# VH-VL binders against Prolyl 3-hydroxylase 1 (P3H1), part 6

Target 1, 115 residues: Prolyl 3-hydroxylase 1 (P3H1), of Gallus gallus (Chicken) (q6jhu8r557to671)
Amino acid sequence: SHLVCRTAIDEKQEGRSDNSHEVHVDNCILNAEALVCVKEPPAYTFRDYSAILYLNGDFEGGAFYFTELDAKTQTAEVQPQCGRAVGFSSGSENPHGVKAVTKGQRCAIALWFTL

## First folded at step 16 (VH-VL)

Design v2 (from u1 with heavy chain R33S)
Fold by ESMFold2, fold request of step 22:
Structure v2 (fold): chain C 115 residues (1-115), chain A 122 residues (1-122), chain B 110 residues (1-110)
Amino acid sequence: as target 1 above (115 residues)
Amino acid sequence: QVQLQQSGPRLVRPSQTLSLTCAISGDSVSSNSYAWSWIRQSPSRGLEWLGRTYYRSKWYNDYAVSVKSRITVNPDTSRNQFTLQLNSVTPEDTALYYCAREWPEYWAFDIWGQGTLVTVSS
Amino acid sequence: QSALTQPASVSGSPGQSITISCTGTSSDVGGYNYVSWYQQHPDKAPKVLLYEVSYEPSGVSSRFSGSKSGNTASLTISGLQAEDQADYHCSSYTSSKTYVFGGGTKLTVL
């Protein structure tokens, strides 16, 4: 587990388009162009379930989102909220990223579980 | 804090073996969270990743295609270090050699050794 | 010959913004979101500046930002300062489970 914080650079960056975390998969190496996720060491292949726990909600942007393997077709979105947790299986079924934080600072704790 | 300290000879003759050591403090070479890489830097090639070793229930190695036939990267758990061995060197292997900690969460190198300039000449 | 293409040099005055490009292929920069940038001052080891195209680790100035489009990643330094004078290297994970680096860019602060 580890603490992850992402802050907007200036007081407010309305219209910022860069993601706070690019789309990835927690237990394999995603190649979105080839539509494949390679589950081999040193990737964390032992991760079976993932969770994100949000520590604050006083920011703009920073939505958590899921995609298809193409890393572009959004399938779901979760708005962070203080104390909210997002749980999901760590494999290639759940590519995910975090949209840009446009104002304030987003902080979360990432957790991984092994069966 | 994690630190990487390099050691080894700075002059190697052509056709001999280049051998460098990277000692780890503040972390374990057998950590299941990281991998341990060698990277070199020369004016003609810039930075060049050479290979890595890492522990995931057993030891693994991966090597760059350009050196795969000549390179070995070995862990030493008793001394908490890892080594580079590059066989059959030529003057083109003259470079500044770095060891680095690889962080597979982001697939990048977050901790670097101080560098060792190795000259290959007779 | 470096595997990723960077401009050899870039210059700017204090307070300006500059951008350094890093162009690869679909087998590295284009296929993966694992592009990183390293700052290297003279006679020093490289220091990671950005992970994952745009992620800033703690302790790195927020003046550094990154992006990627197609096979090209970019590092932008806003509000240029004297201490930014250094070499900058990009790297990417590859489909052969290796890393490739750019040739490096020397940034001169005028």
Scores: ipSAE 0.646, ipTM 0.866, lowest interface PAE 1.3, mean pLDDT 88
Fold by OpenDDE, look of step 17:
Structure v2 (fold): chain C 115 residues (1-115), chain A 122 residues (1-122), chain B 110 residues (1-110)
Amino acid sequence: as target 1 above (115 residues)
Amino acid sequence: QVQLQQSGPRLVRPSQTLSLTCAISGDSVSSNSYAWSWIRQSPSRGLEWLGRTYYRSKWYNDYAVSVKSRITVNPDTSRNQFTLQLNSVTPEDTALYYCAREWPEYWAFDIWGQGTLVTVSS
Amino acid sequence: QSALTQPASVSGSPGQSITISCTGTSSDVGGYNYVSWYQQHPDKAPKVLLYEVSYEPSGVSSRFSGSKSGNTASLTISGLQAEDQADYHCSSYTSSKTYVFGGGTKLTVL
C-alpha cells in the first residue's frame, strides 16, 4: 500500500481532457494499442484485488474511471468522496485511470491484496 | 532513505570483462516491489538500458538485445548488492554506467547510483 | 532497439513555457502508457520527473506536466526557471520487456 496525493496543475476548470494517472492495469502490462495485457514479471502478477480509499474531499476533479483494454472507452466512473473506497479485481478486466485534479489536492491510499 | 553505491574498475582493456557492483542501502535486493537495473550513458548513444535482476518468488533476469550475449546481472543477497558483468568489451562500451532501482509500479527508475565512468582502452 | 527521438536542444526565457517532444513507435511510446521523463544536471545522475506519461512523483514541482498522443509523448515545463536548465530524457517500456531512451534534450534558460 502507499499514499497517493495529486495536486491541480493549472487553473483551468473546464474542458480538461488530461489525466493525473493514465490508464493501467495493476497486475499485468497493458498494451492498449494491441489490446492485450501481459501478466508477467516484473509486473505484480500476484495482485488479485485492488482498492483505493479517499482521504479527503476538498478538491475538484480527480474522478476514478474504468476503461476497456483500449484505454479509451470508458465503462464506469467513480466520483471521489472522503471516506469512499473503490474496490476491484486487479486484472485486465479492470483497466483504470484517474482524471485530472482541477482544484486543490486529492489524497488517497492504494491497497492491493493477494489471495 | 534508499541509496545505491557503485564500485569497480574504471579502466578495462579490450576483450576483457567489465565488472561493477552496486550496493543497496535502505532496501533489499530481493524486494518483490522493485527491480535492479544497469543503465549506461555516452555522448554517442545517450542513455541505454542494459539489463536487470529482480525477485518474484524466484530470481529473474532481463537483458537488452544489444548486449544480451555478453551481459550478466547477478544479485548478492548476502551483501545486499547486485553486479554487472559485460564480457568481451570494446571501445564502444566506454560509458558512464549507472545502477538504478526500477519501479514496476510506474515502470520508471526512481533511484540512481552515483555513476561509474568506465573506459575501454588498450 | 532504436532510441526515441527528441529535439537536441530547446530554449526559453524565465516564466515561459516550453515543450519537449519524444517520438517512438507502436512498440514503445505508442503501445504503452509507460513513458517517463528524467532531468539531469551536469555531473549528476538523472532524476525522474514523471511516471506513466503524466503522473508526478512526490517532491516534483507541478510545473512539469506530460501528455501523449499516438507515438509522441510531450513534456511541458511551465514558469521556466534558471534551475530548469538541464538535460531532459524520455524513456519508454517496450514490447521486448526492455526500456528505450530518447537522445536527450538540452534546455537552456535564457
Scores: ipSAE 0.867, ipTM 0.946, lowest interface PAE 0.5, mean pLDDT 94
Fold by ESMFold2, look of step 17:
Structure v2 (fold): chain C 115 residues (1-115), chain A 122 residues (1-122), chain B 110 residues (1-110)
Amino acid sequence: as target 1 above (115 residues)
Amino acid sequence: QVQLQQSGPRLVRPSQTLSLTCAISGDSVSSNSYAWSWIRQSPSRGLEWLGRTYYRSKWYNDYAVSVKSRITVNPDTSRNQFTLQLNSVTPEDTALYYCAREWPEYWAFDIWGQGTLVTVSS
Amino acid sequence: QSALTQPASVSGSPGQSITISCTGTSSDVGGYNYVSWYQQHPDKAPKVLLYEVSYEPSGVSSRFSGSKSGNTASLTISGLQAEDQADYHCSSYTSSKTYVFGGGTKLTVL
């Protein structure tokens, strides 16, 4: 498991709008321009399932989202909520990222499972 | 706290083999979470990734094209370290050499050794 | 020379924001979200500043931020302070399973 926290960027950085985590795949290395995900070491090829558990919900932004392999076409979104879990297969069918946290601090636990 | 401590000679003659060692404390060279890289820095080329070793059920190596014919990176599990060997050196191999821990979660280098300045001369 | 292009130098006054660019190709910066930035003070080893384009590890000031568009990644430092005077290096993973670095940028705080 891995604890991750991300907080809102200082308001003096007017006009900034970045992801808290860029789109990636948990068990292979995604090349979104070539539309390929290479499942080879030292990538964590042994990860079969992933989960994110939200530890709080008193922030704005920070939505978890899924995409196509292009890392641009959003296919689903999960709004953060204290105690909410998101489970998904770790492979190339589930590229995902986290949108910018616009107010407060987002904290979650990442979990990975090997069959 | 994980630390990387480098050792090795600071002067090497042309055509000889440059050999450096990186000792790991607080982690294992055979960890399935990381890879172990060598990176060098010179005024003319800046930072340059040379190669890595890592364990995933067996040992693997990957090397930069520019040095692939001359480089070997080896783990030593009994001493918990990894080494760089660069054969047939020339003065162009004069650089500050770093070992670094590679973190494939983000494909970046999160822990660096202190650096070893190696001069190839005469 | 270096595979990624950075400006050789940049300068700013305390309190300003500054941006350093890092330009590569579709085989590195353009294709991957695995761009990293490193800060290096004189006579010190590089220290990772950002992973994954914009991800800040713990202990790194929120004044550092990152982004990319096409083949160009950017590091932005807001509220410049004297301690920010250093060399800054970008790095990217490549399609050949290697890493490339930029030539480095010397930041001078005036």
Scores: ipSAE 0.638, ipTM 0.867, lowest interface PAE 1.3, mean pLDDT 88
Fold by OpenDDE, look of step 21:
Structure v2 (fold): chain C 115 residues (1-115), chain A 122 residues (1-122), chain B 110 residues (1-110)
Amino acid sequence: as target 1 above (115 residues)
Amino acid sequence: QVQLQQSGPRLVRPSQTLSLTCAISGDSVSSNSYAWSWIRQSPSRGLEWLGRTYYRSKWYNDYAVSVKSRITVNPDTSRNQFTLQLNSVTPEDTALYYCAREWPEYWAFDIWGQGTLVTVSS
Amino acid sequence: QSALTQPASVSGSPGQSITISCTGTSSDVGGYNYVSWYQQHPDKAPKVLLYEVSYEPSGVSSRFSGSKSGNTASLTISGLQAEDQADYHCSSYTSSKTYVFGGGTKLTVL
């Protein structure tokens, strides 16, 4: 596990389209162009489940979202909230990213579990 | 705090073997979270990744194609270090060599050694 | 693997914003969101500025931001300061399980 904090980088936040954390997969190497996720070292192939725990809520933006393997087609979005946890299996079925923080600082703990 | 400390000869003759050591403090060479890489830098070739060693239930090595036939990156768990061995060197191997911690979580190098200038000359 | 393409040099005045591009192929920059940027001052080792295109590690100024479109990644430095004068290198994971670096960009603060 590790602590992840992201601070808004621009004072003009309207219309922002950049990400805080680009789409990736936790236990394999995502090639979005080729629509494959290669499960091989040194990637953390042993990860089975992932979780994000939000530690604060005094920020804007920073939504967690899932995509298809193309890293573009969004399939779900989770709004951050203090004390909220997002859990998911770590494999290629759950490519995910984090949208930009538009105000304040977002802090969360990333957790991974091996069965 | 994690630190990498490099050591080794700075002058190597052509056809001989370049050998460098990177001592790790504050982390383990057998960590399942990181990989340990060698990168070199020269004016002509810029930054060039050479290879890595890492432990994931067993030891792995990956090497750049450009040096694959001549390179060996070895871990030393007893001394918590890893080494670079580059055989049959030529003047083209003259460069500033860095050891670095590779972080596959983000696929980047977050910790670097101080660098070692190695000159290949007769 | 051929090096990523960066401009040799860029310049800007204090307070301005500058952008450095890094162009690769579908086997590296275009294939993966694993582009990183490094700052290197003279006689110093490179220092990572951004992970995975746009993510900032702890201790890095928020003035640095990253983006990617197609085979081109970009580093933007806002509010340029004298201390930003350095060489900047992009890198990318490749389909060959290796890394490729750009040629480096020299940033001069006027």
Scores: ipSAE 0.791, ipTM 0.930, lowest interface PAE 0.6, mean pLDDT 94
Fold by OpenDDE, fold request of step 22:
Structure v2 (fold): chain C 115 residues (1-115), chain A 122 residues (1-122), chain B 110 residues (1-110)
Amino acid sequence: as target 1 above (115 residues)
Amino acid sequence: QVQLQQSGPRLVRPSQTLSLTCAISGDSVSSNSYAWSWIRQSPSRGLEWLGRTYYRSKWYNDYAVSVKSRITVNPDTSRNQFTLQLNSVTPEDTALYYCAREWPEYWAFDIWGQGTLVTVSS
Amino acid sequence: QSALTQPASVSGSPGQSITISCTGTSSDVGGYNYVSWYQQHPDKAPKVLLYEVSYEPSGVSSRFSGSKSGNTASLTISGLQAEDQADYHCSSYTSSKTYVFGGGTKLTVL
């Protein structure tokens, strides 16, 4: 597990289109341009399921989202909420990222499970 | 806190083997979360990734093409360290060598050794 | 593997915002979101500033931000401070399962 925090104290927070966590896959190496996710070491190929647990809610932005392999086409989005947990399979079927935090600090715990 | 401590000769003769050791504290060379890399830096070539060793139920090694034929990165679980061997060195191998922890979670190097300047000279 | 292209030097005054570019190819910067940035002060080892283009590790100032478009990644330093004077290096994972670094950029705070 990992504690991940992102603070938005930077200038020009309004209109930000960047991500706090760029789209990636938890158990393979994503090449979005080639539309492949190579499941090989040193990537964590043993991860089967992933979860994120939000530890706070006193921030803005920071939405969790899923995409296609192209890392561009969004397929789903989850709004942060303190105490909310999001679980998903760790493979190439669930490329995901985190939108920019525009205010405050977003803290979450990332969890991974191996069957 | 994780720390990397480098050691080894700072002077190597041409055609000889450059050997460095990186001692790990606060983590394990056999960690399934990290990889252990060697990176060198020179004014002419900047930073250059050389190779890594890591454990994922078994040991793996990856090397940069530029040094693949001459490089060996070995783990030492008994001492919790990993080593660099670069054979047949030339003056072009003169550089500041770093060991580093590679973090595949984010594909970056988050912990670095103090660096070792290795000069290849007759 | 050819090095990523960075400007040799950039400069700015305290409080200003500067941007350092890092240009690669589809085999590295363009293919992966695995671009990292490192700060290196004289006689010090590089220190990671950003993971995966834009992620800030713990302990890194929020003044550092990253972005990527096509084959070019960018590091922006806002509210420039004297302590920011250093060399900055970009890195990217490559399709060859290796890493490539940029040539480095020397930032001078005027």
Scores: ipSAE 0.872, ipTM 0.947, lowest interface PAE 0.5, mean pLDDT 94

